VH-VL binders against q9nrl2r1430to1533. Designs and how they scored, part 16

Target 1, 104 residues: q9nrl2r1430to1533
Amino acid sequence: GGVHELSAFEQLVVELVRHDDSWPFLKLVSKIQVPDYYDIIKKPIALNIIREKVNKCEYKLASEFIDDIELMFSNCFEYNPRNTSEAKAGTRLQAFFHIQAQKL
Short names: E, the ipSAE of ESMFold2; O, the ipSAE of OpenDDE; V2, 0.75 times the mean of E and O plus 0.25 times the DockQ between their complexes.

## First folded at step 2 (VH-VL)

Design i29 (framework fv_iluzanebart)
Fold by ESMFold2-Fast, scan of step 2:
Structure i29 (fold): chain C 104 residues (1-104), chain A 123 residues (1-123), chain B 107 residues (1-107)
Amino acid sequence: as target 1 above (104 residues)
Amino acid sequence: EVQLVQSGAEVKKPGESLKISCKGSGYSFTNYWIGWVRQMPGKGLEWMGIIYPGDSKTRYSPSFQGQVTISADKSISTAYLQWSSLKASDTAMYFCARTYYSGSRYFGPFDYWGQGTLVTVSS
Amino acid sequence: EIVMTQSPATLSVSPGERATLSCRASQSVSSNLAWFQQKPGQAPRLLIYGASTRATGIPARFSGSGSGTEFTLTISSLQPEDFAVYYCQQYNNYPLTFGQGTKVDIK
């Protein structure tokens, strides 16, 4: 717990946002552009939502933060076929996250 | 093989209506978006809009919203671009092109293109 | 909308020389950038997608690089059939946008 763990979450979210493969994950999927997304994905999430939760100290455990990041990737792989640019970006960003999360 | 075949050249007068076509073959037509791209004489490429034939969902470029109608008939693997009232400024080459449906806010690249339909609007 | 700017407008090169074309996006498009070749009277032909992946059947002399806002298309050992107009396109954001084109011409 505490200040040092929240600083680590903030640093990791910033690293994810800056990663070249973050583009599918920066903001919630548009219902106007992708209307069937919300019929399939029941717990939508994105990096901007996760960053807001970090800033408001809503993650009390590292596991809660990790669960939200993994939900984001799980949603990507559930909706997007594996041969898509979104799924490929998700695969690379998830691998990067797993390496960085070992430091938490 | 994947092919997109467009209807032939059109010569029209201002105020006339027009509907041009793009027929896909060699792939599952309902699994790919079909986009329309305008090229004015001597100019570059402008994206007009796109349709997913599986459910007829459309997205238009803001510059073309209300100017044209995009539709599709999946039973004959054909997409359409239509004007209710042509203007001289509509004189251009019009291309259809397919891209994959990723299931996200982002599309794939336009990988196969029709040969183009030349539309000339003059008095 | 994301504005795509290509440079130079015209590139004059001799056969066998290397040509390098640039494309800049006004905002990051990650790697969701494609390059197209268009010859007079023909439809555009996809060369490169995902900034660096050659489309099926495209010769190895065509290569793409870059990410974010700065991209390049390189044609090593330019062939006579490569004289054409080249367009970049971002497919990262709605609306889809193209650059204005670079004409590769004989020196």
Scores: ipSAE 0.000, ipTM 0.541, lowest interface PAE 17.1, mean pLDDT 85
Fold by OpenDDE, second read of step 3:
Structure i29 (fold): chain C 104 residues (1-104), chain A 123 residues (1-123), chain B 107 residues (1-107)
Amino acid sequence: as target 1 above (104 residues)
Amino acid sequence: EVQLVQSGAEVKKPGESLKISCKGSGYSFTNYWIGWVRQMPGKGLEWMGIIYPGDSKTRYSPSFQGQVTISADKSISTAYLQWSSLKASDTAMYFCARTYYSGSRYFGPFDYWGQGTLVTVSS
Amino acid sequence: EIVMTQSPATLSVSPGERATLSCRASQSVSSNLAWFQQKPGQAPRLLIYGASTRATGIPARFSGSGSGTEFTLTISSLQPEDFAVYYCQQYNNYPLTFGQGTKVDIK
């Protein structure tokens, strides 16, 4: 990807991290706190990992970046019922991401 | 590339049942909502309802509540709109469209649309 | 439900001229307002969301403004491919509702 695309990814990640609903996604889920999480979720990911990949220019296409973000939300919805705080936060944050991603 | 592909045109008689489909590809199907929109001949757009394929949670417009059934099969990334008994007044173009919806003030517009399914109901 | 009212019903404009379309909501929809373009035989195409943000690939001649109950879609210089029907739609409250549409045709 071009510098412009990378900059867009960086900006979007910053906006996601700063969002009030980012708390479930800032870092990987603790196996200690959630013992069965990694039995269910096979491709764990979080915003700090995505940020690192952006900073390392590992995303060549916007679709690759979007795929990781979608995976992050997919994991949340796979593990958490819709009525949980995590799922509700995820739903709002995902909607925010979708709107912002239109700029990519 | 995100795509919504709908089933082909239907010609039916009043009283017949019908189920049309909308298949999504190029994105995580279970993480987006699919809406159905009716457009009668020469008329505007009408929101019918919406479904979250991840758990099949569904909302209907009051005007279409009990008139149609919206469902989804996430295993094949497909959403459905069906009638148990068609009426002539059901003649219209039906679109499916993708959106984000949270119910918590974070909404998105319908950003991707199917090509539409024409349903003609006449005796 | 929130009623969306568009005006005018038909707008006749010459190529190269400015087109201004209005959309009014019966109650506030904040900035959760989208504009769609639809050509005959085609599905609607998203032009503007969030009242003022252009969707990806949408030409700069399209712009949206407004908030609350009054919204405007502006085409600064109408191109031949812009003749179509335009719909506004609120996604602030259920049920989601569309305006009745404005047809932009050639003068």
Scores: ipSAE 0.025, ipTM 0.660, lowest interface PAE 6.1, mean pLDDT 91

Design i3 (framework fv_iluzanebart)
Fold by ESMFold2-Fast, scan of step 2:
Structure i3 (fold): chain C 104 residues (1-104), chain A 125 residues (1-125), chain B 107 residues (1-107)
Amino acid sequence: as target 1 above (104 residues)
Amino acid sequence: EVQLVQSGAEVKKPGESLKISCKGSGYSFTSYWIGWVRQMPGKGLEWMGIIYPGDSDTRYSPSFQGQVTISADKSISTAYLQWSSLKASDTAMYFCARQGEYYDSSGLKYYFDYWGQGTLVTVSS
Amino acid sequence: EIVMTQSPATLSVSPGERATLSCRASQSVSSNLAWFQQKPGQAPRLLIYGASTRATGIPARFSGSGSGTEFTLTISSLQPEDFAVYYCQQYNNWPLTFGQGTKVDIK
């Protein structure tokens, strides 16, 4: 990871954060609001955590960055039934991500 | 460089309204919680509440619920603490602080890592 | 709310000596405990989080230990710049709560 790669990851995560469907993914799920979440999801992650990792230069390969984004979507679909607003938002945001990730 | 810059000192009378600010820079403002902490003259620290600027999710300490309003304007990277009617007992130093989120094998973690310089609020007749 | 109690209220030590500060929670907070340093006229500074993890840039002479209800902050060889008030804070339960502080003063 050079400056160009880090800028590309930062640009993409900013685009994800600004997307209308990012609301389930902005920050980690509250244990107080959703008590059973961490019993089901063993590797929680969110866009703010991913952005912090980008800023600390923790992604050495584009595949590592992509893996963390995909983990975020996988967690969403594992916890939330398909007919929920969370799962629908995740489906649309994941499609947007796949299009943008072609540039990486 | 992460920095939180707070508004200047205020001198007010009981019954007046007040809104103080905390401007973040050097990081993604919408990716971190901002907390407010009160320190009465000669006393320790009291947590008042927090806000996540990305979606305005706000949580208050029971001692401060209904006494203050916490808000944020993400377009200018600024969080606010507001009183509708000040009391003499509100005289204190008020700090804002940034709170990150992460997960490790022991669970979900939240702690304050960077602090503003403080805003002194004096309420007297 | 969880009550955090610090002891002693004031600790008088000479430069180069070891300082040991205690923090007790009224119920278990696991390892979700932070230590902060505050100098006169300044904002608090994070020293330790997760009971024992030093924050970035914090000198090795600062160490934290404990879990559950009993916690300790140790300064192995006190420097002149270490004279300050130290606060513990639990972040296991809402609301977040701080101890009343321990003042480390020069002998």
Scores: ipSAE 0.085, ipTM 0.748, lowest interface PAE 5.4, mean pLDDT 89
Fold by OpenDDE, second read of step 3:
Structure i3 (fold): chain C 104 residues (1-104), chain A 125 residues (1-125), chain B 107 residues (1-107)
Amino acid sequence: as target 1 above (104 residues)
Amino acid sequence: EVQLVQSGAEVKKPGESLKISCKGSGYSFTSYWIGWVRQMPGKGLEWMGIIYPGDSDTRYSPSFQGQVTISADKSISTAYLQWSSLKASDTAMYFCARQGEYYDSSGLKYYFDYWGQGTLVTVSS
Amino acid sequence: EIVMTQSPATLSVSPGERATLSCRASQSVSSNLAWFQQKPGQAPRLLIYGASTRATGIPARFSGSGSGTEFTLTISSLQPEDFAVYYCQQYNNWPLTFGQGTKVDIK
C-alpha cells in the first residue's frame, strides 16, 4: 500500500464523524438493544458503513454518496420521535452536512 | 490486509497491575468492534467484553465486569485489556478479535472475523 | 446468559469420513450463531456465521445448519488438517457466549 490523498467523500465523512452530534450515526443500530428497529427500518445505514463504501470506491457519483447520507438521516427521523436526543442530533448534523456537501 | 497484533507474553506476580494491547491495521479501526476472549490452560473460550473504538461504547460479560477494564486509543488503532491487581487465576491466553457488523436481507449480522495471535499471561508467586 | 452446549465432547473420526457436531442453545438465538476452529497453539478461526454462511476462504466441505436452539456443523469428508477443537458462539443476546467445544480427533 501507500499514502493516498483523501478524497472529498473521505474528508466529509471524517468531518461528520468528528461532529458532536454524530453519536447516533457512528455505527449500525444494535438489534440486541433495539429489537424492533429492523422491523421498521428496511434500509439501515451508518457512517461506518458509508466510510467502508468510500474506502472501496463504491461511489461513482457524488449523488450516490449524498443519497446514502440522506438515507441515514431519513432512517433516524423515521424511527425516532422529534423530541428525542437522536432526532435533535440528527437535525443539527444534517444541517451541517448540507453546508459541507456544497463543496462536492 | 487486516491484522491484529497483540503485545508479548507477560510473567507477573499476584497483586501486580497489567495492561496488554491489541493493535489493528489494514482496516478502519474506528468502524469495527474489538473484543477480548480468555482461554485458561486446557480450557475453552470465554467472552470477556467488547469495545467500539469509534465512540468507546464498551460492554462486559457479567463474569468480568469490575474485574478488568477494556479501553481503546483510536489515535494509534490500539485496544487494551488491563487488570489493577492480578490473581493466579488470571493465568491464561488472551485473544483480541475484530467483530464485523453488516446488514443483509436476513438482518444485522455480527462475527469475529479476524483474531490476534494471543497474549499469554502467567501469574505466579 | 444464554448457555451453549456442544456435543459430543470428543468425536473420533477417520480421515475421509463425515463429522457431525451439535450445538444447542438454552433459548432461541435465531440464526445468530457462529462456528470457530482452533488448533493447538493457534488463535480461533471463523468457519461459519449466520448459522449457515461460510466465511471467506473456508472449504466447501464445511457447512452449518440450524436455527433457534439447534445447530449443526458438518464436515463432509474429514481432512488431516481438520483435526482440531470446534466452538459455537451465539451473538443474539448480551453477553455473547461460547459453547464448551468439541474435540475432533483421529480414530
Scores: ipSAE 0.024, ipTM 0.722, lowest interface PAE 4.9, mean pLDDT 91

Design i30 (framework fv_iluzanebart)
Fold by ESMFold2-Fast, scan of step 2:
Structure i30 (fold): chain C 104 residues (1-104), chain A 124 residues (1-124), chain B 107 residues (1-107)
Amino acid sequence: as target 1 above (104 residues)
Amino acid sequence: EVQLVQSGAEVKKPGESLKISCKGSGYSFTNYWIGWVRQMPGKGLEWMGIIYPGDSKTRYSPSFQGQVTISADKSISTAYLQWSSLKASDTAMYFCARVSYRYDSSGKYAFDIWGQGTLVTVSS
Amino acid sequence: EIVMTQSPATLSVSPGERATLSCRASQSVSSNLAWFQQKPGQAPRLLIYGASTRATGIPARFSGSGSGTEFTLTISSLQPEDFAVYYCQQYNNYPLTFGQGTKVDIK
């Protein structure tokens, strides 16, 4: 019956997931396919984990949500050289996120 | 309550322009992708493209890129499919469908709610 | 593009029998596969997404399985209302692609 409204955090996560450049960030990196990833990255995170935290109301402040998204991008740039498709996607998606985060 | 309602059947001549509509209601229109699917008479389903109404971002099937334009007007919760110049080969049923999202998915999602279809007939 | 191939093209089964429909992808689509039912004159209806998750309101007799390139839709005890064409669709890669359909006829 009524309007289906999402929280501000859920709306932003949906926008990130729908972005063309979200593909490196949708799920945690596979340990089988990329075994050295978890030797380098100490705090792995992905959009599906962040969305689950939003749905469980685990973010009390916008800064906590922003910190998790920024961790995701930081991990991308730490693991992937600048010239990779992953790093380029991360750069574009992070710029998009910074614009959208003004809503928070 | 969640539904997509499409515009009525169209009968057109080759070379004419056409714009058909798909109106969403009962949900947050700007937060779901809307896709367009063609079904030629007696044939299967063909994905044409999708649009995210929140920012009007589109993605087209290579077979339909340049042949149609997908757009949306979020102020009236309506998506559109448009031809600048129709061909007889455009004769088909056209469906719009909402792309569902789930927190447990990869971010690529199934079409969960469908419009009733718009029959477009193009004949001389 | 990823090509989806369904088999058989037509399946004839009696009411109460088990129907098994196959869908093959030309490359891995992980579990990003949906099944749709379409009756004459109607829009498609989502049955299964994520290869094995039933959509809201879909009867338990419908089940999906598989991952990667080989997928199966099973109707455990076919009802008269299940007479329809069934399509698989991958949503792992653009462009999104459908199989050609399997027509389920009741004997």
Scores: ipSAE 0.000, ipTM 0.555, lowest interface PAE 15.4, mean pLDDT 85
Fold by OpenDDE, second read of step 3:
Structure i30 (fold): chain C 104 residues (1-104), chain A 124 residues (1-124), chain B 107 residues (1-107)
Amino acid sequence: as target 1 above (104 residues)
Amino acid sequence: EVQLVQSGAEVKKPGESLKISCKGSGYSFTNYWIGWVRQMPGKGLEWMGIIYPGDSKTRYSPSFQGQVTISADKSISTAYLQWSSLKASDTAMYFCARVSYRYDSSGKYAFDIWGQGTLVTVSS
Amino acid sequence: EIVMTQSPATLSVSPGERATLSCRASQSVSSNLAWFQQKPGQAPRLLIYGASTRATGIPARFSGSGSGTEFTLTISSLQPEDFAVYYCQQYNNYPLTFGQGTKVDIK
């Protein structure tokens, strides 16, 4: 049910945040540090935003939650070259997510 | 569409001053470093320097430091390259180019968008 | 400054064949290496950045590899439009520096 799914989403976000490769995704990219980020990425998102949405019960379906997480990774790979630390971290974290998401 | 459009070809004599321009459009001009590259006839590319239009912070190649002045007017999305006194050896194609912001932890980037070039011919 | 050295100076290749271009840095530039293509009368075009990432719109036949001081640009199957001069450039240290270029012409 909804409560069970909410708990599962919450737990998964906690696990993602605690992951060693979560550092690029913990909060929105700083426009000061990356001046052109928001010129390129039109739907910015981060784990803190997703966590807030989970806490507010904004996800009614697992697919909605998964879509936001995938958007987060998509943004990373769109902006960051594959050889960057961010992209590499994203690749590993996404793989972890895909495994954990099977439990949803 | 993101593009850089440079001013037209110049024919000058030694000792004359010159200021050529590079106008950006289709992107936030103030947020991207923009640089100049020299290409002498039949030769390779030479990095001259870059400027950040947002605050006019400038970096020069040692080879061009004091030889040229790089500036920008962000109000019209235009970067400039100028000489106070041209030499025959300044004869070359000059390109402006935008520095990409494909992010990595190093904060270093390559030119991704180029102007069409401005041919400068200096002869007596 | 970091000196970038490209080899060979000229590479003659038949259409459809593989072209391999080399770029060497006098000191490590990590992966902060770009490749440009320039055709006569045109501005350079970014092909590869970060040593191995294709720029937007660049065909898959172009690939970059390497790190540190040794880099390679590969054109898996040379097309007629690929005959041009290719430059590598490091952006790891100021001043930014280009290689002297490799001309790829038709055999």
Scores: ipSAE 0.023, ipTM 0.694, lowest interface PAE 4.7, mean pLDDT 91

Design i31 (framework fv_iluzanebart; at its last look DockQ between E and O 0.04; V2 from the best seeds 0.00; counts 0 for: pae E 15.2 > 2, placed apart)
Fold by ESMFold2, look of step 5:
Structure i31 (fold): chain C 104 residues (1-104), chain A 123 residues (1-123), chain B 107 residues (1-107)
Amino acid sequence: as target 1 above (104 residues)
Amino acid sequence: EVQLVQSGAEVKKPGESLKISCKGSGYSFTNYWIGWVRQMPGKGLEWMGIIYPGDSKTRYSPSFQGQVTISADKSISTAYLQWSSLKASDTAMYFCARLPYGSYKGTYYMDVWGQGTLVTVSS
Amino acid sequence: EIVMTQSPATLSVSPGERATLSCRASQSVSSNLAWFQQKPGQAPRLLIYGASTRATGIPARFSGSGSGTEFTLTISSLQPEDFAVYYCQQYNNYPLTFGQGTKVDIK
């Protein structure tokens, strides 16, 4: 904990949201639009949810924050075939995240 | 720092029971699968099985089903591998490893590894 | 179960040279493949997942490629600390399986 660590989480989430490849991750996948998604993905997460958890100080450890971000990517790769636009965007955004996370 | 710390080396006789441990720290223990991997002397890696400590759901490799028991105590962030009756052929290094955060499947790569526990079973 | 076959069994390579390690799956594993490094007396460490994505903290000289049944780990400009055994692992199907390993030795 601490105010500086929470500010770093907020800044990182903002950078992820602003990244060109964030589009698959901004909000939870619609159950109506993608009916089988929640049969496959049991721990859904998205950037808007992670940002709310940062705002509400729900992350006690940096590892908890990092784990939610990595879960977001893992869900993408688990559901989407590798050659899809979603999986390719996930690969690029994850690489960007790894670079930015070194600053935590 | 995310880490897995395993119990110390064991020297046992055939027929004895054994329970070795793997304690997780620096992350939310109940939200990650823990797997066990055997490495016999001079040999490669063999996946034994996994547990989700949050609900104790387990899956075993067919070659280890019925040979070992995988369990966890989430109150102390610890996973276990146990034998009711050791054989000389159980002599090996045993690793625990964490799978990345992922729902219910348990079919994933291992991202953080324990240091290993050497088990020696000899008469 | 999916059998993972690595080749060669041993690579003899001089420091500064390039090492190329191969991993073949008995059936398609899509891109659900990881590479690990193991030094004597140590636990394996994750190098690559998703066939080509480097794990956090892994130097850029490690790269992975391939999909389906054929995969390659490349180590450009080998360093002294890179002499180890390397394993591939598929995570497409239960049970999880490892290749038998490739030992990278000093030439």
Scores: ipSAE 0.000, ipTM 0.597, lowest interface PAE 15.2, mean pLDDT 88
Fold by ESMFold2-Fast, scan of step 2:
Structure i31 (fold): chain C 104 residues (1-104), chain A 123 residues (1-123), chain B 107 residues (1-107)
Amino acid sequence: as target 1 above (104 residues)
Amino acid sequence: EVQLVQSGAEVKKPGESLKISCKGSGYSFTNYWIGWVRQMPGKGLEWMGIIYPGDSKTRYSPSFQGQVTISADKSISTAYLQWSSLKASDTAMYFCARLPYGSYKGTYYMDVWGQGTLVTVSS
Amino acid sequence: EIVMTQSPATLSVSPGERATLSCRASQSVSSNLAWFQQKPGQAPRLLIYGASTRATGIPARFSGSGSGTEFTLTISSLQPEDFAVYYCQQYNNYPLTFGQGTKVDIK
């Protein structure tokens, strides 16, 4: 109850990575494939970065971990209009995350 | 026929508000971005910003952020460009144009254009 | 912001002759470049997108080439209706940016 929950964070990241809708979120968006992405998104993040932070014990509170995951979804919805494959995947994965995050 | 039809010419005084329109027809309005382009008298084309009518997502050129508001009403397939307080320097032809949707394929080219709305601001 | 520079500012050509217009980007825009034609009192008209793909209804005498930072629009046999201002525009990065235009005028 006062120290970060590494086992809970690692378990949740693994569940997100293995989810069918994780494909837009696994790695940072490529500047070659999506050249305007970083003109629009100023705080990029992805599951591989979040997993590295978990492994390095950089999250001291569950709220810090949740904030990074929510930033990832917020970036998705800011860049991608409604009804894109990316936004639809993000909507489903975010709902899954909210259910699992109740364990934190 | 795919077309964009813009509202008629406007003559305004500095400090007045204005809202001009761009109506799409002949295609699915919510599946394309609508962009706005300014052309000052005798000058070239300047990018102002873009809206996706399906969710009203907007992106502005840094030069136009805070100067204008772009909006859309998908129920009547119409996009809008609005000024709260016009300046003489806003005197220009304003064009709307359609851009294909596509996040990863470089598809932000303007394939269909409105005829333009001439806005004249003078005292 | 990517700066687009067109040259020449004015090109004087006789009907039936070849016209070549240049467009340069301040940094690479890949092939995400479009060319537009604008006649006096009219809206711009898309000619070429993806640096080399002709838009629907555009005559074969119009061709585009190039990638990265250097682009060319060629009109192989200029017709009377082709006297206009031509603009290049990059859509690789946001904000979208236009060149200043090349006026194709009668010699």
Scores: ipSAE 0.390, ipTM 0.822, lowest interface PAE 3.1, mean pLDDT 90
Fold by OpenDDE, look of step 5:
Structure i31 (fold): chain C 104 residues (1-104), chain A 123 residues (1-123), chain B 107 residues (1-107)
Amino acid sequence: as target 1 above (104 residues)
Amino acid sequence: EVQLVQSGAEVKKPGESLKISCKGSGYSFTNYWIGWVRQMPGKGLEWMGIIYPGDSKTRYSPSFQGQVTISADKSISTAYLQWSSLKASDTAMYFCARLPYGSYKGTYYMDVWGQGTLVTVSS
Amino acid sequence: EIVMTQSPATLSVSPGERATLSCRASQSVSSNLAWFQQKPGQAPRLLIYGASTRATGIPARFSGSGSGTEFTLTISSLQPEDFAVYYCQQYNNYPLTFGQGTKVDIK
């Protein structure tokens, strides 16, 4: 096959996924493991879903892509107290994202 | 202007404790990691460890694990490197540096450096 | 840990000439490789990150190339202010590790 260059969105998602602090965000929260999650979080989202949307070219504007990423973090901070490992990881990953998003 | 300013040179004796500082300015201190690097006289650079001031998450090089303590006070945008008991072999220049996030694996490069703190330990 | 090996230890170059510095990693570090310049009595300065991206304010005469285990820093035309020690550093794996440095001095 030929060489394919990743779009800016694709590349950023790859970077987010490979980040050490991505583990809370890789896939949707399990309702079995966290029974009350979906009672609290009404717009669940994760990196695998965002990646799929990128692959399907569903993001026409950078702002749409950014909104989904920010929603992902917002959900994390809404459900997890600030001192949890999830919230701490989210804080660091979000900081990384904000730096990288400046390039979009 | 983004800069890191380190505390002044130290002259100590073996067995003494020491805490040196690195103060950041011109940027959001809690959004970047801070690293410490040792440079012994006439030698190369040695990575010691890093800290995220936002939550004080810390990672050490195995060579420095248990030998030093890295900490931070985000309220004053300052990172610290400290020894409980100095040795003559701790004589070196110590640099702090800001670490923007790397592209992969949560690793980082150092884009802004402090001016260095010379630590001299001798009897 | 990943061992970074630089060569040569010392590189003597005349002003205006090209300088080529090598850095080898004991295992793949992908493109997570940085180059630093250090002058006597000064802190290191970031030149290149991501193996080939120049840091802000770095002159175009500095360029980085390579991936995996072999990397090169090239100074296309040595300027008087370029005589210094240069270090490579991998940030692909913990612990982060530096090469031992290459001293670029005047021929």
Scores: ipSAE 0.336, ipTM 0.831, lowest interface PAE 1.9, mean pLDDT 93
OpenDDE, second read of step 3: ipSAE 0.022; ipTM 0.714
ESMFold2 (binder alone), look of step 5: mean pLDDT 92; pTM 0.935

